# Designs tried in a protein design chat: VHH binders against c4kar8. Part 162

Target 1, 263 residues: c4kar8
Amino acid sequence: MAELSTPSPASPAPLDGGRGDELEKFTLRGARQILQLLQDLITHRGLITAHTGGGHSFMTAVLKVDEERGRVVLDPSPDPQANRRALAAPRLTCVTQLDGIRIQFPLVGLGEGQDKGRPALFAPLPAEMLRLQRREFYRLQVPLAHELSCLLKAEDLARKPVEVSARVIDIGAGGVAVVVPTGAAEFVIGGTLPACRLALPDGEPIELDLEVRNLNRQTQRNGTEQLRVGLRFAALPRAADTRIQRYIFKTERALNAKARGGL
Short names: E, the ipSAE of ESMFold2; O, the ipSAE of OpenDDE; V2, 0.75 times the mean of E and O plus 0.25 times the DockQ between their complexes.

## First folded at step 11 (VHH)

Design r50 (framework vhh_7pa5_2)
Fold by ESMFold2-Fast, scan of step 11:
Structure r50 (fold): chain B 263 residues (1-263), chain A 125 residues (1-125)
Amino acid sequence: as target 1 above (263 residues)
Amino acid sequence: QVQLVESGGGMVQPGGSLRLSCAASGFTFSSYSMSWVRRAPGKGPEWVSTISGSGGDTSYADSVKGRFTISRDNAKNTLYLQMNSLKPEDTALYYCAKESDFYGDDIYDSPFDYWGQGTQVTVSS
């Protein structure tokens, strides 16, 4: 039995990296959709972090969308240096969140002026906006040092309940891949494993239901056979989802920092 | 669902005092740093103060140091901002903001993932 899933990356990629094709499905390019999202940021009083390059950023917010002139109007920074950096920058990368969803967009051609007699920044409407649940397409290869495990509640060949402690080898917001010794339990694609327990480095184990999605027999260097089981989170409480996402992003960031040197 | 509800704003004269409150729900309050951010006409959002999850560490914007005190009551899931010696320049909508679950974990991160509707503070002159 060979693994028929798509290849996983050797290392976690940065958000704005060599994943352009994968990010396309999360990219809004329609003028109407862009206008609506900007209006949603106004309605929800969204705080925006605008990155000007060189590690510099400032907080802003959308004051209004000027549809006739094709412009977005933004709060200036209370820091004059931040405004000067923004105006000098070839582009801003604007990042915000709307109910846990990451929104990212570029602004090019920033200018300054006034709106209703008050200082404001102006830019042409962005041609694209990224509305990204990073969780949907990212899989973290779990470092061995983290010793992540999942206690599976499965069945043996005679349909008798059995508990198996499995090592987690990768994790995404949609599920995990685990390894178990061959013969430890019977797994069937589409089958549900109820009340399993996922142990992350921080906090109590997370209780969750898992659906079997794929099965792959592997032979290790030492000749030992193991079974890799791909498992989907069938239902996930929001608190558990948040803990899993936090673990993924923190670990990805640490791995990316090491890959760029310094550690 | 995460909710943050600010209260305690109002109109005061220069030199006066106000105490803002923020009632938090839907997350483990003691596990997150909390901040106050303000926004006024002609000014963008300005960070005011932050307090660590335990309450052991606090920080303040230079414009409010010595006048404002941030505190929290983790048993009541409530954040506070004591504002003394108020100035006309303190006139703003004051937001309670939660530390992002992913702050510092991404190259283009946002420090906050949730904020309230705000409470208006007007210092009359």
Scores: ipSAE 0.503, ipTM 0.803, lowest interface PAE 2.1, mean pLDDT 81

Design r51 (framework vhh_7pa5_2)
Fold by ESMFold2-Fast, scan of step 11:
Structure r51 (fold): chain B 263 residues (1-263), chain A 125 residues (1-125)
Amino acid sequence: as target 1 above (263 residues)
Amino acid sequence: QVQLVESGGGMVQPGGSLRLSCAASGFTFSSYAMSWVRRAPGKGPEWVSTITGSGGDTSYADSVKGRFTISRDNAKNTLYLQMNSLKPEDTALYYCAKESDFYGDDIYDSPFDYWGQGTQVTVSS
């Protein structure tokens, strides 16, 4: 089993500010879009991690959006010290998620007061919100009946080139997980497998480069050991991305229809 | 699309036990490490425990070692936290957290990319 990263003290960290222009394509600046997204956070009871700087943060939520006064109302921390840090900070960086989408936004000019007789924090509406689609992180469990395979170009234990037809067990916009027999090939995390071929239904195989992201050894109920390999798509062409998304959508629809019809 | 829904919290006496559950959907559950994180009244968030995607390896914060057990049922897409010998200091809102997805875009600067809404645990006499 490949060692997954040890979790650090848990708080969603804000995105690196030095990436400025690279994040512009993900930034919302329309007032109606910002208002709608904040209302969606209320509706879904989105948990927000508010970073006050100096490694300090607290958990909060949007209680209300006051469109008439152009402000948001936030749940204060039960820790008075966290609230004092927040009020003293030049800005809060708020990080949350909504339906698999990472949302990040600044709040400047934080104040304290009351909402309907209860303590609350207030700030002007943010002028921008960062919204990152997480579609690329979703994985569809591939039905065995589909017999999806990926021909991997790798090396064996003697460092000789080998081609391995691996069964695809899950697939997303960003990559696939495959299973291979133990000893069929050697994989190194961070290594690149060039010119692999992903066989999807309805069309020719997709040729693509894959990066090894994780390794997991599994022992099946029959005692057979297999290696599960997580692979990231490198620079996937638009046509290939479209075909993969179409397969995922079509398969999800079919699985959902089957489940509803069966029960 | 990704959803994490915690349940099983409640009020217990010191020395009591609770079992928390987290129902996961919208991602391939077995491909990701899962964690429990808590926020106690008057404190910031504290990492509690992590379990690898296969369930083969676990880790715990020093404050809960020997008392809490993390587990998962990949067939049911469910994460669990068995909490024994509960102390007043364990009073907190408990969140289920998903490991950040390193298969795709590395633009995210966080060990966790999704959190649930939390379930409240209160230990008092």
Scores: ipSAE 0.000, ipTM 0.249, lowest interface PAE 12.6, mean pLDDT 77

Design r52 (framework vhh_7pa5_2)
Fold by ESMFold2-Fast, scan of step 11:
Structure r52 (fold): chain B 263 residues (1-263), chain A 125 residues (1-125)
Amino acid sequence: as target 1 above (263 residues)
Amino acid sequence: QVQLVESGGGMVQPGGSLRLSCAASGFTFSSYAMSWVRRAPGKGPEWVSTISSSGGDTSYADSVKGRFTISRDNAKNTLYLQMNSLKPEDTALYYCAKESDFYGDDIYDSPFDYWGQGTQVTVSS
């Protein structure tokens, strides 16, 4: 009953495939911009996580940008096995951070050699680099098996207080989307639901204030009507924000680990 | 806004000691695990040590276990690395790194989202 998206090693990167259209506005394709960003990574001594597929990754850094030959020079891993996997991989997906901005880019055609007499990895300059401003666009599709719920404190159609346990269908840094039966409660766009309780698998429910952002009424094939409600975290203590982000991260890692180990 | 500033590096003879510090600001320091990572010429970044958000759990790379001690002071938002019995192979730029809380992709993982400029440690006679 759980739907799992499984990337294969031969598939395009999920960002290039599943989010290509949405992420185009964050994609740098200008040669001068790409060169400047790579130089900024050198200047800021950026630590890069290079994903080689199959659940494997290693830490690297940009040593040099060779504009004449159109290539980037990278630190090899201290682990010889990681270097072997990297050289055998059809593509590396490189992820780093620059001043709170997530930077992601592919490297194809990795080779090995020497730079100033020391071991180095080489790859052609990436044709594109992704700059993601904060986390505002990311939403994790919640696995059905997690049975993640949010207890909403709202009003019914007669304006009486009502508590509705709503199933969380997606979650991000800025909020959740939930489903409720049609008529269970009244929601007004821009309205605030105070002291709601988000139940995560790890630990006690998180008490938080939610703002209604959007409403979408849907009828399932079984004839049941449901209301999809988009809710924004109105004010979130940093500790609660950290717990939500850790849930998202742990769930993403678990799904990725299963996908990478599978066929 | 997030800042990590390392200090305490320098030149030291083999067998000597150094204490590195990392001053953290712009985030709730006590909510994140913290790590030390080092980078030497011709070698990629190497993880050295991690300490849990409370300071209750620590872990070390095999190459430094028994010689280095990681610690933190959550009241002062400061991370430390006590380095004893230093060897020439410990020569590297040492970075303070924050546990990642960034989510922008459901497939790729990065253990760190912020690190400092690093402090240079040189072990030579």
Scores: ipSAE 0.457, ipTM 0.788, lowest interface PAE 2.3, mean pLDDT 81

Design r53 (framework vhh_7pa5_2)
Fold by ESMFold2-Fast, scan of step 11:
Structure r53 (fold): chain B 263 residues (1-263), chain A 125 residues (1-125)
Amino acid sequence: as target 1 above (263 residues)
Amino acid sequence: QVQLVESGGGMVQPGGSLRLSCAASGFTFSSYAMSWVRRAPGKGPEWVSTISDSGGDTSYADSVKGRFTISRDNAKNTLYLQMNSLKPEDTALYYCAKESDFYGDDIYDSPFDYWGQGTQVTVSS
């Protein structure tokens, strides 16, 4: 959660770093939901990154949930310094993933002891857990240098097939926004453009069906009229979804690294 | 449906060798870096090794450098870990882990988004 941490001064987190109440709809506060999610992390042998503050973190995992004592039992770090930092910290921020869903929760009041004769860390059950499908709302602004394009298969005003090469201005897990010259094709909100081709760096264009979601007509500074078209991926094969997500990830990571000084 | 299935673990004596395999499915394997992570009772998860999506770059934990070799076969969607000169402290459950799509681009980093059930390696006399 944004409320649990201040974004980096060099590069604010792209996930709404100042708006904690927008994350409320993704926050689990029911005791049964929290217990079930922690149990799912045990069942899936979830690798957890525990942030202790000051840029320090370590990997842990849930060993068990002690419902009677209201506690979670965690693996200690193999690094003794990481364990000392964790025990001294006022809170841990724990981050993991389950089937592509980001899971984040705080732990307060960390202690150490043993579980079945082996070292363990103990904390009260978290009062809340964030379960977030970030993909639904993140949109990468495509760098102009990337020259990303999508070949749209649409219809003109006479309902004749026409192919339009459109520049991709933003891209997310759910779709793209493109710009086309005004009058190049007819777009109807809710209409489907079949067998369009999205050109990503490295590899063959991705063939996909696009649904028109929104239209915004704009006049450029040079007097050229352009139409911005928001397009949803109507049915995306997993391999295509993976390539698109990979492009978004690599590009965002590169932009973030550049903002942080390139290391 | 992302699946990562580890195999090749077993019992060996100190100084012995094992080769672990991880069969990947449900995602474009050649587009992601892959890692091995191990978890021993009482020690918690420890990162072991990472290989880039092309296989051109590798990295290793100091504890395994010179003894372990990570490799991949993108045509077979398979990740490998060759483990030589095994020591009792290498005893652990070894996981195959996929690079997170969103690593490095949020307030808190999580380097992996999927991992397998693990394969047990026991080094004892």
Scores: ipSAE 0.315, ipTM 0.719, lowest interface PAE 3.4, mean pLDDT 81

Design r54 (framework vhh_7pa5_2)
Fold by ESMFold2-Fast, scan of step 11:
Structure r54 (fold): chain B 263 residues (1-263), chain A 125 residues (1-125)
Amino acid sequence: as target 1 above (263 residues)
Amino acid sequence: QVQLVESGGGMVQPGGSLRLSCAASGFTFSSYAMSWVRRAPGKGPEWVSTISGSGSDTSYADSVKGRFTISRDNAKNTLYLQMNSLKPEDTALYYCAKESDFYGDDIYDSPFDYWGQGTQVTVSS
């Protein structure tokens, strides 16, 4: 397999997330910023999920930050097996949230000991931490089986109205990405497509206004061209927002259950 | 904004009972499973109980089965934990936790995305 296009044999690094350089702008690397964020997790009693590899994880929390020794001190798991897995792991991927912001960071070199006579886990301070607002950046990759489509109300090259049924390839709180055949309609970045209809698996299509955010041409392996269009929800009724969020949530849970051998 | 506020903790003698409440706001309460998580010094966070969004399904940690009952009132956006036959080992800070929107995010899933400040339960003497 060629460099840059080679499938990863393992899960991506915590800050990679399969989105490459897009996550770099949300990555904290300053020592003061990292210390402050860890201290904020202590203040807000942040529940942390620590992934130890092999599909295993446990709940922990930051007990303290030892600036002198450059270490973070964590609660051990009440499950001794989880602690053994953590200590054997070459790396922990820690995930939590603070005020609606997803926080993710790696810990390497985990050890065990005591803090004020209580069992504790110790690790060097992370060199980086990711701070990501879910609503702005999360995109569900839409399963092909859902046949999720959006009927776009657009204009052709002669500015005559045209309706294009576009396949939705990803969806988030702020919008969708769709694919259309090249030449099916004219799209202008910043332009509004009024009264489009988003079809979710359950219920009637949702009528909504979409703003064109980006355009990317794609050539398929068979030589056909498609246009990928990024669309923002310009104005979203409360009921529509709830249905979209519920679809995203239900679909992620179903995909996770299938990956874990669910029915 | 999402807010979870626990109440009902206090001091109680072994064998006693307490009822915890959690007032939720800022999200569609009935659409999410809700959990109780407790934390005692030196033990780390321990999951206690979960209830589905509709209230039809419940689950409990082995340490509390038969003694604790989780329930919810979706009309009042309130989660409850009825604690009976309390033991010294139940002494902890009890948190109300909301099921994460990231729950299906593969290897990096987190079961909870919001929790409250907690309510202290102390079982002594």
Scores: ipSAE 0.469, ipTM 0.802, lowest interface PAE 2.4, mean pLDDT 81

Design r55 (framework vhh_7pa5_2; at its last look DockQ between E and O 0.37; V2 from the best seeds 0.00; counts 0 for: pae E 2.6 > 2)
Fold by ESMFold2, look of step 13:
Structure r55 (fold): chain B 263 residues (1-263), chain A 125 residues (1-125)
Amino acid sequence: as target 1 above (263 residues)
Amino acid sequence: QVQLVESGGGMVQPGGSLRLSCAASGFTFSSYAMSWVRRAPGKGPEWVSTISGSGGETSYADSVKGRFTISRDNAKNTLYLQMNSLKPEDTALYYCAKESDFYGDDIYDSPFDYWGQGTQVTVSS
């Protein structure tokens, strides 16, 4: 198995509109900007997932940018079948993340050859690159000692109301990620969970509506399945927003002090 | 903010053993699957092994199965790779990589969002 953790069974994420018009403000089209970003990928040893279509992908990296010839040079896959799929594909969609920023760019006209006597893949420089943070705000990883929880007002498979107390794994200004046992409730991406309660330390729980943004299944050692559920705050009063931001700020400062080994 | 620092690489003879470590900081380590990825001379990145956030599920590339063991210590925020019966083909720069946030959210996913600088493993024939 060359694959990472079990892929989510969910359909493509509805995190934003995904239309080209809405993404234009995050699209780099300047030649200098594109060259600089590709060079940053080289410098940071960026691990790139190249999608060849039909659910197939392979890992690669940018070896160099040949500015004189206007092309990018990539590692071939150790898997010859992946290389053949890449060369046959009408385009590659390359995706990576650096410092919490998603980077996505198409390559068309992929060819094979050699670079300094080693096999390599070549393509013209992309005409555009997306550089966006799909998490619109910072996500704080919640310390276990805080025991943050969110009471979800959801429905089971039979459409019967259920309440599920979920542990909050991370929190940001725009939402939370939680873990629930698989089967505790039915979640639909894009669905709304009204009147949930987010329990912060020191204070009354915040009542808020949540929208399901993503689902990721994971299996514990004992075979029990859990879902990691990404939830967006649907409507957030200013007072609640202020409490959440204050929690994030104070906790981040405390975590930074622990990381420095302070007294 | 997120940092991953690999260590434990070095030179060994074929048949030897090494143990790699990866110190993690700046995120809730136990909440994420972690992977080892290697990059051999003249080849692109190759996934080696993955361990779930809890440590209860592991998986390995066919080329290392039975010889390598991935593990983690969530109390110490440390990922390990025990490498036994090393072969010249295992010579590579080994990276520790963190599972991407929202992996599986988009048809065009990236499985990693952070990785370290890597630690070199060299197996001389």
Scores: ipSAE 0.455, ipTM 0.810, lowest interface PAE 2.6, mean pLDDT 81
Fold by ESMFold2-Fast, scan of step 11:
Structure r55 (fold): chain B 263 residues (1-263), chain A 125 residues (1-125)
Amino acid sequence: as target 1 above (263 residues)
Amino acid sequence: QVQLVESGGGMVQPGGSLRLSCAASGFTFSSYAMSWVRRAPGKGPEWVSTISGSGGETSYADSVKGRFTISRDNAKNTLYLQMNSLKPEDTALYYCAKESDFYGDDIYDSPFDYWGQGTQVTVSS
């Protein structure tokens, strides 16, 4: 067997957790922007969760940024085993929040030493950092039991008004994906559906203008054809935004509690 | 906008007591677990205690069990930490932290999404 080429010095895993191209526009690669963001984490006393792999993580914080030496100085864990895992890891994935923005970055080449006579961890400055507004990209897969629906105000093939009750299969801060029977209405990418009604479990339906973003025709296992329609919220009142976010977060938390053995 | 404001820290002698408070705003307080996290000189952040949204479930770090009591008043959007039998090693900046909306999500797995500026607790003779 021929030996593989020496691995390139690169972050071993994507910051986006596999979401690829959608997060590229939120990735910082400028040295000055990276330095400023790390300094902001110091100023705001940011708590950082550092993932060391194998399901292990520990809490840390940035103690200082050593611009001259091109490195970041971090608090060690109070747990010696966590520090040993961190030092043995090929990379750390660090995640934190700053004013509602998710900050995520890799650290490679972690070492240990002292800062001003106290234990510290050291790493070269990250080559990239992700700044992501969670709200823009998170999509909750709607549990079937919730029977979430959206009444769409659309047109048929003859351009006559038609109302279609569509099942909501996923929902995020920016929109919903729905399924409708094939032929129930005509949808045009970029077209607007005015005054549609999103029914959440609590309260009155929310009246929304929706923009058609994508269409995907699917044949179910039983031979039934369905159309999946991706819809963007064209304009979202503050009260509606709050209700949608509350539903998303409450549902995700309930699913997480169940997954962690809460019943 | 989510805000968490801690108060009640100060200087106390070993064996003394303090009660920390955290005033929360900008989210539905009763829907989220809340935690206390501390950061001592020369040590990284250490989780101290968590309370469920309803207040029905609590958990504590081994270092504080039997000495600290976490509680909440959902009508006042306030989290508390009653600290008894304080030791010099309890000296730290104490943060109030909100459970992450996405805790347990593989991409966004972090227990907390917001925390306050902290309140300083110093235990010395």
Scores: ipSAE 0.516, ipTM 0.817, lowest interface PAE 2.1, mean pLDDT 82
Fold by OpenDDE, look of step 13:
Structure r55 (fold): chain B 263 residues (1-263), chain A 125 residues (1-125)
Amino acid sequence: as target 1 above (263 residues)
Amino acid sequence: QVQLVESGGGMVQPGGSLRLSCAASGFTFSSYAMSWVRRAPGKGPEWVSTISGSGGETSYADSVKGRFTISRDNAKNTLYLQMNSLKPEDTALYYCAKESDFYGDDIYDSPFDYWGQGTQVTVSS
């Protein structure tokens, strides 16, 4: 009777979406740490976005952590279709924030059932949780009044060089997110945009190379489509880094002061 | 530090009305869209309504359309949800949530970056 070696559950795919080694230091793998972070999400009533693939997601929350059974219990979507997609998905990518820190974790082996007579989703505890603590991953939401812009050197569909003025919506030590008009240029994730110009309020634009890291097409409520582009600073001179950091710090202080009624 | 504090919840009879408030601090309130999300027992979080930073644009879930009105007072850093014609199905913990404009290096996003502890709304006869 050949003991069918139950295939060791394939280690869940890494969270890093290709960022590899850089995110490893921010990845929690300890069981105790994972449990604590999940408990923190419960305590803070964390709103979690669970991505099921194909551009679909739904909101959920951690109901409880079952340590004895080694599973996490989640709220199901009020949308039955979303639940079907979730159950059919080989992996959920869960994203949330706690105290301004981005948290991301995979769930595999999702099932449905009941918890205390209520519908619930069940999954084994995540093997890892990404917690971005470093300032370099922090993104300051740019106040509309600042009107930061980035001149992107990109290509159109015909691979003709075009310059696109994009509004900066958030900025961090590691990059910017921008909004570009639909059809203004073609972007490829992983592509480099050389010699772009970031305009800060404190002086001349900063010339820098940008790497496209994310593309998100959003239809605004008014029916207009906008393309949001996440851009990483591919090469940033030290002087530029200092200016960006100074801007972020100054802006944060101003926002906080205003929020406290000091301005 | 960003803080969102909901208030105005309570118990109301079907057909009744409530007005929720959310006091915001720690950020430039007018620069961000704000949303209400609700969570009922046995149901995951459900988006209810969103209002733009300027207050010029609003959107509603179909389940609340025509009954709920989202508004904001940017001078007071306060978000509101006027709830009329309340139904038992509206019973939930209501969260004030700040919409995120974060589109960093990650493929996966969350629509909200901050939310409060919520205020309980119970619609019962």
Scores: ipSAE 0.846, ipTM 0.943, lowest interface PAE 0.6, mean pLDDT 86
ESMFold2 (binder alone), look of step 13: mean pLDDT 81; pTM 0.801

Design r56 (framework vhh_7pa5_2)
Fold by ESMFold2-Fast, scan of step 11:
Structure r56 (fold): chain B 263 residues (1-263), chain A 125 residues (1-125)
Amino acid sequence: as target 1 above (263 residues)
Amino acid sequence: QVQLVESGGGMVQPGGSLRLSCAASGFTFSSYAMSWVRRAPGKGPEWVSAISGSGGDTSYADSVKGRFTISRDNAKNTLYLQMNSLKPEDTALYYCAKESDFYGDDIYDSPFDYWGQGTQVTVSS
């Protein structure tokens, strides 16, 4: 019953230049769009994290956009060493959020001076800004150590109800992918699995309805066949949505911290 | 939808005390770490303190350790900052900030996704 299906379209968009084509659809290059977004950051008092390289960063905010001189004016760090690192850096990578949308942009050619008699940092306007709505496309590869599972309410080969504990291998805002032994249950693309239970760390299992979207058969090294099942959240309560997103983002943050510390 | 509203600021003399409050709405408060961030003209934003969603873990900037205490009441969706032994250098707008839902693959994302309008603290003789 296992069938080959198309992979889930939801994938993480890496932030480096190695995946430029995947980020292009999220990149703003229109001068007016860039100016408007920077102005929105001023209006919403956007807290910006400016990464200067070597694991260093500081908080800043846009004070002003000077359209005639083609530059942005920023708060300096209260830490003089952070300002020295910023001025010495070939590039700042600025990251912020605006109403749940991740905003990222480079600043090159940073200088220092004053605005209205107060210390300020200055940089040319960025030529591009990245705007990501992560929940629409992101899928976290679940670390094996997390032992994330979902109890599926399905049917066996004889159409009788069966419960299958499946390991969650990836998770996103729209659904999960799980693995089950071949023959443990029958799945039909477009079919609904009611009252399944997703076990996340810290808290009671989340009860939710899942829709079968894709099926892929795999053979493990030990000769055991397994079925990868892509499942969409058919009806997701707000509290469950919040817990799932929090798990995804906290796990990604922990993985990023380990990558920087170990490498 | 998400709203953070700070209160409790004012003018105090050096050595005085203030208690700041932040009323949160529009999200599951107990599921997120919360922070206090301050901003003074010419100094830019400075992180002050953070508390985990459960309240079990707290952290502080070196400049405020031993003087400030962060706490939360998850039943009331309220964050607090008790400020003692205030110094002129503590003069700033104080914002409460919500832990970000977004994390990058290659670099550290912004730690915050929402913050309030701020409450002004002025320490002067």
Scores: ipSAE 0.453, ipTM 0.778, lowest interface PAE 2.3, mean pLDDT 81

